# VH-VL binders against NAD kinase (nadK): the designs that were tried, part 134

Target 1, 268 residues: NAD kinase (nadK), of Syntrophomonas wolfei subsp. wolfei (q0aze0)
Amino acid sequence: MKIILVNNRFKENTEKKAQEIAGQLSALNVEVIIDNGLDEPYAGTVDFIMVLGGDGTMLRAARRYGQRAIPVLGVNMGTVGFLSNIEINELAEYLPLILREEYSLEARMMLEVAVFQQQSLLTRVFCLNELLLRSNSPRMLSFALEISGQKLEPYRGDGLIVSTTTGSTAYSLSAGGPIADPQLDAFIVTPVASHIINKRPLVVSPEREISLHLLEEREAIIGIDGQIKMDFGAENRVLIKRAPHPLLMVNLKAKPFFTSIDRSLQRQ
Below, E stands for the ipSAE of ESMFold2; O stands for the ipSAE of OpenDDE; V2 stands for 0.75 times the mean of E and O plus 0.25 times the DockQ between their complexes.

## First folded at step 9 (VH-VL)

Design P7 (from K9 with heavy chain S30Y; framework fv_bermekimab)
Fold by ESMFold2-Fast, scan of step 9:
Structure P7 (fold): chain C 268 residues (1-268), chain A 123 residues (1-123), chain B 107 residues (1-107)
Amino acid sequence: as target 1 above (268 residues)
Amino acid sequence: QVQLVESGGGVVQPGRSLRLSCTASGFTFYNYGVHWVRQAPGKGLEWVAAISYEGSNKYYAESVKGRFTISRDNSKNILFLQMDSLRLEDTAVYYCAKDHLWFGRSSYGMDVWGQGTLVTFSS
Amino acid sequence: DIQMTQSPSSVSASVGDRVTITCRASQGISSWLAWYQQKPGKAPKLLIYAARSLQSGVPSRFSGSGSGSDFTLTISSLQPEDFATYYCQQANSYPLTFGGGTKVEHK
């Protein structure tokens, strides 16, 4: 059995905790790879991925490993979040279940984002929460949104978010998007500070292709899960579709989504 | 450089058929949707037909539906227009034109045009 | 089908003049309108797409405006090479349709 331990290189004590857990797993005859974000993703085959930290660490793990159809467990280390299943102080209790493969899986859709410069593919990335197109200057953007070849009224404003249902509680929520059941597969398209009064968030079939391109020369940025940033100009185009594989999240402990979001909203 | 060249025009008799070709060079043909647009002598532009970059979606003007068929061969960089049951009102210069935006799911405008090929009729 | 109506059919102008051409759609087409220039014996040239986006290489004296059903092409200071016929074209839905054209000719 081979397990990847994903931790946050910038979070205090996560490296020490990862080493402690690696020691425990090695004593149980489990091979361990530690991914602290400094190196390229591990290229070999693995049986399980354990994420130590908060939602941000899970987003990084999903981008690096989410398309491999490998179980991913979020282990919370005192951080409030939506993507963790158990607490760090519960890990010893649940380790035997993990090693016996006695758990259920929840599939979470991911986005496939392809960014082109002219006709050449610059990059293809996967993400769990969202793609953000935003202005990188005080000037508003003017851009075209296509959904499966249908051109919508041009967007004029600070940008646009294309989100998964998992991402409905991240940036999309802050921009006025709906809260979506993460068991649903859908794109949520949420405008950012639109100059057009009646622009509303859209909920779109995950079988559709979404494309974005600028209609005027502007300085813009594409953001992925709030962690990757790329320049975006009039010679660029982005194509978004559902990723080939969902992220397979491990459920060892019941953690109802609606109870969690309700509690979070009451703090506001 | 980027170029479209039409061929196959000529003198035909009413009711007969003609096939036009448009050869593309200087750009990645299979990335673009392409169109046929015609212009009768001394008249304005009239859009005739379009085909998506992968060939799956085809569109026609009402005046040519059921008579004209658009197709493409991406391996040879050629666009075709098969014109059946030709009528006197089909007299025009026929242009082929490429979509401005690559991966043509929808058209924004046509940025590269051929020189045109004339289709005319004998009595 | 969406019908496109251009006005005027012709306009007489001198070098340095401001020229305005209008285009009206029979139904709403959002901003999905292109403008073309055609010189005698030549193929059309794309000037503007999405109502106001200037095509690469086209001089800044050309500008487009409008949305919905009413659109305008403006040439701010007419140059000798601008004497030509201009066409609008809706790109909102198939079948695509062109306006009847506006000939910009010497005074």
Scores: ipSAE 0.644, ipTM 0.837, lowest interface PAE 1.8, mean pLDDT 90

Design P8 (from K9 with heavy chain S30R; framework fv_bermekimab)
Fold by ESMFold2-Fast, scan of step 9:
Structure P8 (fold): chain C 268 residues (1-268), chain A 123 residues (1-123), chain B 107 residues (1-107)
Amino acid sequence: as target 1 above (268 residues)
Amino acid sequence: QVQLVESGGGVVQPGRSLRLSCTASGFTFRNYGVHWVRQAPGKGLEWVAAISYEGSNKYYAESVKGRFTISRDNSKNILFLQMDSLRLEDTAVYYCAKDHLWFGRSSYGMDVWGQGTLVTFSS
Amino acid sequence: DIQMTQSPSSVSASVGDRVTITCRASQGISSWLAWYQQKPGKAPKLLIYAARSLQSGVPSRFSGSGSGSDFTLTISSLQPEDFATYYCQQANSYPLTFGGGTKVEHK
């Protein structure tokens, strides 16, 4: 059995805990690879991925490994979030089930984001939550949104979010998007501070292709899962579609999504 | 230099066939949708047909549906228009034109045009 | 099919004049309209797309406005090289359709 431990080395408590857990797993004849985010993703075959940290660490793990169809377990280190399944102090209790592969999997859709500079593919990235297009200056954007070749009325405002259902509780929520059941597959398209009063969030089939491009030269950026940032101008184009593979999230412990989000919103 | 060059026009008899070609250079042809647009002598522009960048989607004006076939060869950077059952009202200069936006599923306008090739009929 | 009606069919103007050309769609086309300039014996040149987006290299004296069904092309101060025929074209849906053209000629 080979396991990748994903952590954030810049947080002292997570680095120490990762080393401790790696030692415990090695004592149980498990081969451990530590991914602290500084190196390229591990290229070899692995059986399981354990993410130590909050939602941000899980988003990074999903981007790096989510397309490999490998079980991914989120282990919370005390940070409030939606992408972890168990707490770090529960790991010892659940470790025998992990090693015996006695758990269920929840499939979570991912986005495939292709960004072009003129005609050339600049980057192709997979993400779990969303792509954000936003203005990088006080001037509002004017941009075109296409859904499977259908051009919508032009958007004028600060930007747009294209989100998965998992991402419905991230930036899309802050911009006025709906809370979506993560068991559903859909794109959620949420405008950011639209100057057109009746621009509403859209919920569309995950089989559709979405594209964005600027209609006027403006300073803008593309953000992916809040972690990747790229300049975006009139000579750029972004294409979004459902990623080939969902993220396979490990379910060891029932986590009630709706009561969890309700409680979180009450505190905010 | 970005360029489109039409060829294959000429004098034909009604009911016959003609194949037009458009050769692209100076840009990545495979990344753009391309169009045929015609203009009869002394008349305005009339859109005829379009083909998507990958070649799978084709569109035709009602006046040419069933008679004209648009196709492309991305390995040779060539656009074709096969014109069957030609009629006198098909008399025109035929332009090929490139979509403004790359990898577009829809058109926003056509930014590069060829010089045109004339299709006329003998008496 | 979406029908595009241009007016006027011709306009006589002098250098320095403000010239306005209008285009009406038979149904709503949002902002999906392009404007072209064509000189005798030449291929058309794209001036404006998405109703108001100026194509790179086109002088700022050209501007577009409108949405829905009514659109306008304005040349703020006509120059000698601007005497030509102008066409609108809807890009909302296939089949694509052009207006009948407006000839801007010397007074």
Scores: ipSAE 0.556, ipTM 0.809, lowest interface PAE 2.5, mean pLDDT 91

Design P9 (from K9 with heavy chain N31Y; framework fv_bermekimab)
Fold by ESMFold2-Fast, scan of step 9:
Structure P9 (fold): chain C 268 residues (1-268), chain A 123 residues (1-123), chain B 107 residues (1-107)
Amino acid sequence: as target 1 above (268 residues)
Amino acid sequence: QVQLVESGGGVVQPGRSLRLSCTASGFTFSYYGVHWVRQAPGKGLEWVAAISYEGSNKYYAESVKGRFTISRDNSKNILFLQMDSLRLEDTAVYYCAKDHLWFGRSSYGMDVWGQGTLVTFSS
Amino acid sequence: DIQMTQSPSSVSASVGDRVTITCRASQGISSWLAWYQQKPGKAPKLLIYAARSLQSGVPSRFSGSGSGSDFTLTISSLQPEDFATYYCQQANSYPLTFGGGTKVEHK
């Protein structure tokens, strides 16, 4: 059995804890690869991915490994989040179940984002939460949104979010988008401070193709899962589709989504 | 440098067929929808046909539907217009033109045009 | 089909003049209108797309406005190289349709 341990190199104690866990797994005859974000993703065959950290670490793991159809377990390292399933102090209890493959999997859709500059593919990335297009200056953007070849009225405002259902509780929520059941596959298209008074969030089939481009030269940025940032101008275009594979999240412990989000909203 | 060059125009008799070609260079042809637009002598522009970047969607003006067939060969960077059952009203300079936006499922206008090829009728 | 009515059919102007060309769609086309310039014996050149977006390399004296069914192309201060025929074109739906053209000529 080969397991990737994903951790965050920039947090003081995560490297030490990753080494402890790697030692425990090695003692059980499990090969361990540690991914702390410094190197390219591990290219070999892997049976399981264990993410040590908060939601941010899980987003990075999903981007790096989510398309490989490998089970991914989120292990919380003291940061409350929506993407972890168990706490670090519970890992010893659940480890035998992991090794015997006694768990269920929950599929979470991902976005495939292709960003072009002029005629050239600048980058192709996968993400779990969302793509954000936003103004990088006090001036409003004017941009075109196409959904499967249908041109909508031009969007005028500070930006737009194209989100998965998993991302419905991230930036999309802050911009006024709906809370979506993550068991559903859908794109959520949420305007950011739209100039047009009746511009509403859209819930769109995941089989649709979405494209964005600026209709006038402005300073704008594209953000992916809050972790990748790039400049976006009139010479750029982004194409968004459902990714070929969902992220396969390991479910070892019941974590009711609706109760968790309800509690979070009452607290805020 | 981005360029489109039409060829295949000439003098033809009514009822005959003619095939126009448009060769693309200086851009990734397979990324763009492309169009045929014609202009009769001394008259305005008339859109004729379009084909999507991958070739799966084709569109025609009502005046040519059933008589003209648009096609493309992305491996050779060539656009074609097969013109059957030609009529005197088809007399025009035929331009090929590139969609402004790449990977577009709809048109935003045409930013690069060839110099045109003339189709005329004898007699 | 969407009919595009362009006016005037011709205008006589001098260098420095403000020139306004109007285009009307037979039904709503949102902002999906392009403007082209064509000089004698040459292919058209894209000036404006999406009603108001200036194509790269086109001088700022050209501007577009309008939405829905009524659109305007304005040349704020006509230059010698601007004497040409101008066309509007709707990009809302297939089949695509052009206006009849406006010839901007010397007085």
Scores: ipSAE 0.502, ipTM 0.762, lowest interface PAE 2.7, mean pLDDT 90

Design Q1 (from w4 with heavy chain Y103F; framework fv_ixekizumab; at its last look DockQ between E and O 0.01; V2 from the best seeds 0.00; counts 0 for: pae E 19.5 > 2, placed apart)
Fold by ESMFold2, look of step 10:
Structure Q1 (fold): chain C 268 residues (1-268), chain A 122 residues (1-122), chain B 112 residues (1-112)
Amino acid sequence: as target 1 above (268 residues)
Amino acid sequence: QVQLVQSGAEVKKPGSSVKVSCKASGGTFSSYAIHWVRQAPGQGLEWMGVIIPIFGTADYNQRFKGRVTITADESTSTAYMELSSLRSEDTAVYYCARGSTWFKSSGYFDYWGQGTLVTVSS
Amino acid sequence: DIVMTQTPLSLSVTPGQPASISCRSSQSLLHSYGKTYLHWYLQKPGQSPQLLIYEVSNRFSGVPDRFSGSGSGTDFTLKISRVEAEDVGVYYCMQSIQLPYTFGQGTKLEIK
């Protein structure tokens, strides 16, 4: 059995706990790869991913490994979020179940995001929560949204969010988007400070293709899961589709989404 | 209406290479994957690889071990498949097909080219 | 690689009678999104393959309603409720849940 432990190198207890867990697993002849974010993602075959930390650490793991169809377990290190399943203090109790593969999986839709300069692909990334198009100056953007070749009336405002249902409780919510059940597959398209009042949030079939480009020269940024930023200008466009594979989240312990919403939102 | 038109039949010697073209018309070329499938005489279908023209990225069936190269030219709406180090068992009809998605997996082939016979003989 | 096995490999049908073709995969073709990536193609004599059914049961544009698909997981069936002379050819199933895409070995349908 080989596993990846994903941790956040900027939190001291996460590093220490990762080493302790690696020692426990090594004693059971489990090969452990620690991913603290400094090295390239491990490219070899892996059976399981354990994320030690909060939602931000899970977002990084999803981006690095989510398309590889590997079970991913979120282990809470103290901050309650939407993406952890068990507490760190419970790990010893659940470890036998992990090793026996006695758990269920919950699929979470991901986005595939492709950014172009003119006709040339610049980059392709996957994300769990959202793509944000945002102005990088005090001036607003004028931009076009196309959904499966259907051109909507131009947008004017600070930007646009294209999120998954998992991302509905992140930046999309702050911009006025709905809270969505993460078991649903959908795009949620949420305008950011739109000057066109009829530009309401849209809930869109996951089978649609979404395209964005600027209509005027402006300084803008594409943000991915709040963790990757890229300059975006009039020469660029972005295409967004449902990623080929969902993130496979491990479920060892029931975690009711709806009864925890208020607590989780207050702590983010 | 989408059409995929391939280049004509070719006769090749073992050890050489062949490059087959596939020109798309009647639809959006750049937003759909283009796949290559071959069929040896009297045999079934074998998937060779895929390209996503707008991204310029390709992936290949490992059976060919680096002998296949798939490219696309968006300006001409044309995809290409080049098979090198030809062997007699590479004698087949080579098809291009349009995938239903702009991703490499999870698609189906909604439109096919007419096929290109490549004969490898010494 | 996912192995796709079709049965029968050949069948002969009186015009107007039903036909049924089975396809089995070596592993599940169900994606956790609820989609199942199993597709059916017909290759008429001397022609390129053409799409009949995508994602188990959806008929492609222009395909007659006498064609239907069903199944789940690893077991799938293509049915023709009333075979016509134009249905002659080789039928292939294909999986696209992962690379490489793989096809069944084909089922040749002939008219008796």
Scores: ipSAE 0.000, ipTM 0.392, lowest interface PAE 19.5, mean pLDDT 86
Fold by ESMFold2-Fast, scan of step 9:
Structure Q1 (fold): chain C 268 residues (1-268), chain A 122 residues (1-122), chain B 112 residues (1-112)
Amino acid sequence: as target 1 above (268 residues)
Amino acid sequence: QVQLVQSGAEVKKPGSSVKVSCKASGGTFSSYAIHWVRQAPGQGLEWMGVIIPIFGTADYNQRFKGRVTITADESTSTAYMELSSLRSEDTAVYYCARGSTWFKSSGYFDYWGQGTLVTVSS
Amino acid sequence: DIVMTQTPLSLSVTPGQPASISCRSSQSLLHSYGKTYLHWYLQKPGQSPQLLIYEVSNRFSGVPDRFSGSGSGTDFTLKISRVEAEDVGVYYCMQSIQLPYTFGQGTKLEIK
């Protein structure tokens, strides 16, 4: 068995815990690859991905490895989050189940994002939560949204979020988007501070593609899962579709989504 | 220079299917939408559908819905149009054409393939 | 679907004389994105269509300056200032503002 252990090297306790767990797995004849975010993603074949940290670490793991259709387990390191399944102090009791492949999987849709400059492809990125287009100045944006060849009337405002259902509780929620069951596949398109009274969040079939570009030269930014930031100008274009593979999240312990989100919202 | 090269002419029986290829060269395949247009003998041009090759997402004219499938293979820079349940009225020259943009709509056809004659006869 | 109507359906012109072809759309081809999505193609006998004019008035590369396009909203015109033998063929207007793309029925230009 080969496992990738994903951690954040800039959190000293997480890095040391990762080394400890790697040692324990190696003692059980499990080959361990540690990914602390500094190197390129591991290119070889692996059987399992274990993510040590909070939701941010899981988002990074999803971008790097989510398209490989390999089980990914979120192990919480003390911060409450939505993407982890077990706590670090529970890992020892669940490890035998992991090694025997005695667990279920939840499929979580991901986005594939392609960014162009003029006609040249700049980058292709995958993400679990959302793409955010936003103004990088006090000036509002004017931009075009096209869904599967259908041109919508111009958007005017601070920006737009194109979210997965998993991302419905992230930035899309803050911008007034709906809370979506993460078991559903759909895009949620949520305007950010729209100047147009009738611009509402859209729930769109995951089989569609979405495109965005600016109609006026403005200082804007694209954000991916709140972790990748790219400048976006009138010469840029972005295409978004459902990624070919969902993130396969390991379920070892029941985590009821609706009661969890309801409790979280009451405590805010 | 951009060139779209299509597969050769075909003769098919009613009820069968045909798959026409369109290989792009001399340009960036992934940066443009590829459209399919047909022309029956002595008739005008009819738009069939479009694909964004980088994503593999396609949309179709409702007249052909359920019978037409457009696909793309980025590794060979080739788009395909498959038309099933062929009828005599499907006899036509089938063209691929490059949209001027990667959007499914908006683009004008800056380059066209040479056309593929598909004859449907018993 | 947007209906594209061309007039005339056929046109016979003496070499060196001008020709004019009209295209009318059932709804405006001007989008709030600031562009008008009307284009003109020429299909010479036995050949694929070729682009002449895009977005109302822009000549495609290599297209002679004797070709010009004009119009707005729903009414568009293609003009050839001095028709030459090589201009023989069927001319089509096309809208690309929305799917499905639709074409005019075509105008056959013949030399007298």
Scores: ipSAE 0.553, ipTM 0.811, lowest interface PAE 2.7, mean pLDDT 90
Fold by OpenDDE, look of step 10:
Structure Q1 (fold): chain C 268 residues (1-268), chain A 122 residues (1-122), chain B 112 residues (1-112)
Amino acid sequence: as target 1 above (268 residues)
Amino acid sequence: QVQLVQSGAEVKKPGSSVKVSCKASGGTFSSYAIHWVRQAPGQGLEWMGVIIPIFGTADYNQRFKGRVTITADESTSTAYMELSSLRSEDTAVYYCARGSTWFKSSGYFDYWGQGTLVTVSS
Amino acid sequence: DIVMTQTPLSLSVTPGQPASISCRSSQSLLHSYGKTYLHWYLQKPGQSPQLLIYEVSNRFSGVPDRFSGSGSGTDFTLKISRVEAEDVGVYYCMQSIQLPYTFGQGTKLEIK
C-alpha cells in the first residue's frame, strides 16, 4: 500500500505529525509520500490520500490530486471546518480500517475551470469549492453570464461566485448564497454586492456550462478556492463545467451535516 | 480514566503453562496495542510481545523461542498472555501495558496493569 | 537487538538537589522520518512502572516540570531539577524504534 500524506508546511505541528505517521506506517510496510506543497504533486500511483489539517489543506489536496480516482481522508488537527472526517486523536482507531480498505466513499462534485486569452487556453484547474470573479478596484464590474448558451442580462457589482454544493458553506454563504446538501450535484451562482439589490443566487444543473467575461476594460481577478489568484481582463474568458471526476472523500465516521451547520458556522 | 486490571497471582510447576489476563477499561481497546513485559525479582524489565487486538496479530520476543502466546478478545476488552514449558527462571511479575498507538512499534506505554506474580517451583 | 545502557546504576541524592541519568543506545533511535523513540519510566517501590517522558523530551500528563528529557541519536539524559522524596524508585529508559522493545538496566534513585 502507498499513501500520500498532505500537510501544511506553514503549520509546524502538521509537518511533525506527518513525519510521525509516516514513520509508523513504514513500520507496517506502507510506503509514504509526504506532500507539504513545496513540490509538484506526486505523479506516481497511490492507494490513499490522508490530509492532515483543515479545510484549506483539503482544498489544496483536492486541486492537486482530485482528478485522480483516489480516496481522500480529511484528518482534522484542531481547526474548524466542514471537510475533515475524523480527528487526529481518532486516527489510531480508524487506521486499521484504512489499511483493510473498510470504509465508504462519498463523491463530491468538483469544478473544471478553464481560463482563456481570446481562443487560447491559459490554464485549466479543478477545484472543490468555488471560482470567484471580482473587481480589483473600488469600481464595480460589468460582466456577462452565459449558461449553456443562454445569455443573461449583464451583471453589475463587485463580482460573482460559482460554487459547488461543497463550497456552499464557504465564500458563497458569506455572499448570501444558499446552504446546499453536499450529496447534491449542482452549481451555485452567487452575486457579490450586485447593484441590483434583489439579485438572487442561481442553482444550476451540473449538466450545464457557465461562461463569464467582462463587458468593459476593467481590472479584475479570478480566485479559486481562496488560494489561487490570477489577473482577469477584457480579453479573457472563463468556462466552468462539472469536473469529469468527483473527489472521493473517505467516510469512516458519520458526520451529520445539517445538525452541525450552526456549530460550525458560529466558529468561523 | 484508562485502567488495566490483571488476573491474580499464580503458582506453577516446572513444565506447566500459565495464562494471565489483562482487562482494559476507560478507553477504546481496539485503538491501541497491548504489550506484555515481565520483571524477575530484583531485575529489570523485559519485553515479551505485543498484540493488535483489532487484527488479532501478535509479535514476540524471539528470546522466548515460541513459548509465548498472546491473544485478545475485543468483545470483553481483554488480552491474554500464555507462557508454556515454565522454568524456575520464569518466576517474575508479568505486566500488561497499553501502547500509545495500535502500531506494534514506535509507541510508548502510557498505562500499565498492576502486575501478576507467577512463581515457578517444584 | 538494540542494547540500552544506563549510567549510573544507582544514585543517592540529597532532597532539593538535582539528579541526572544517562541512557545510551547501541544504534540511533532516530527514525528516517525524524522522530526519536526514546522513553523514560519510573517504577516506585512496590508499584508498576509509570511513564515519565515520551519521545525524548515530552512530559506525560501529571508529571512535574522538575523532570526533563533531552538527547539525540544514541545519547539521552533524564534530569530532575530538584529531587523530592516521592521521586524514589528505579528509572528505566526504553527504545521502541524496532522490535523487540528493549530497556536499560534501570537506575535506582535513593534519598540521602
Scores: ipSAE 0.016, ipTM 0.489, lowest interface PAE 7.8, mean pLDDT 91
ESMFold2 (binder alone), look of step 10: mean pLDDT 92; pTM 0.952

Design Q10 (from Q1 with light chain Y33F; framework fv_ixekizumab)
Fold by ESMFold2-Fast, scan of step 9:
Structure Q10 (fold): chain C 268 residues (1-268), chain A 122 residues (1-122), chain B 112 residues (1-112)
Amino acid sequence: as target 1 above (268 residues)
Amino acid sequence: QVQLVQSGAEVKKPGSSVKVSCKASGGTFSSYAIHWVRQAPGQGLEWMGVIIPIFGTADYNQRFKGRVTITADESTSTAYMELSSLRSEDTAVYYCARGSTWFKSSGYFDYWGQGTLVTVSS
Amino acid sequence: DIVMTQTPLSLSVTPGQPASISCRSSQSLLHSFGKTYLHWYLQKPGQSPQLLIYEVSNRFSGVPDRFSGSGSGTDFTLKISRVEAEDVGVYYCMQSIQLPYTFGQGTKLEIK
């Protein structure tokens, strides 16, 4: 059995804990690879991925490994989040179930994003939450949105979010998007501070492709899962579709998503 | 120099299917939409569908009601158009054409393949 | 579907004389992005269609300046200032504002 332990390179305590856990797993005849984000993703075959940290660490793990159809378990290290299933102090209790493969899996859709400059592909990236297009200056953007060959009327405002259902509680929520059941597959398209009356969030089939480009030269940024940032100008174009594979998230404990989000919103 | 090179002529029986290929060279295959257009003998041009090769996502003219399938293979820079349940009225020259953009709509056809004659007869 | 109507469907022209072909769409081809998605193609006998004019009035690379396009909204015109023998073929207008793309019926140009 081979397991990848994903931890946060910017937190010394998570690296020490990852090494402790790796030692414990090695004693149980489990081969362990530690991924702290500094190097390229491990290229070999693995059986399980354990993410030690908060939602940000899970987002990185999803980008690196989410397309391999490997079970991924989020282990909370004390930060608030929605993508972890168990707490670190519970790991010893659940480890026998992990090693016997006695757990259920929840599929979470991912986005595939391709960014072009003119006709040249600059990058292709996967993400779990969202792609954000936003202005990087006081000027609002004018941009074009096309969904499966249908040209929408121009957008004017600070930007646009194209989100998965998992991402519905991230940036999309802050911009006025709906809270979506993460077990549903759909794109959520949420305008950011639109100046056009009646630009509403859209919920669209995950089989559609979405394209974006600027109609005027402006300083803009494309953001992916809040972790990757790149400049976006009038020569750039972005294509978004459902990724070929969902992220397979491990369920060892009942996950009260709606109760948790309801409680969180009432505290605001 | 951009070229689209299509597979050779075919003769098919009614009820069978045909798969026509279109190989792109001299440009970036993944950066453009590829469209399919047909022309029956002595008739005008009819748009069949489009694919974005980088994603493999296609859209079709509803006239073909689920019997046309367009695919792409980036590793060989080749797009394919498969038409099933062939009828005599499907006899036509089938063209692939490159859209001027990677969008499924908006693009004009800047380069065309040489055409593939498909004859449907008993 | 947007219907594209060409007139005339055929014309015969003496070499050196002008020719004019009209194209009418059932809906405006102007999008709110400010572009008009109307293009002209020429199909010479036994050959694939080739692009002449894109987005109403822009000549494609290598197209002689005797070809010009004009129009707006739903009414468009392709003009050839001085027809030459190599211009023989069928001319098609096409809209690309929405799927499915649609073509006019074609205008056959012959030399008298």
Scores: ipSAE 0.331, ipTM 0.733, lowest interface PAE 4.5, mean pLDDT 89

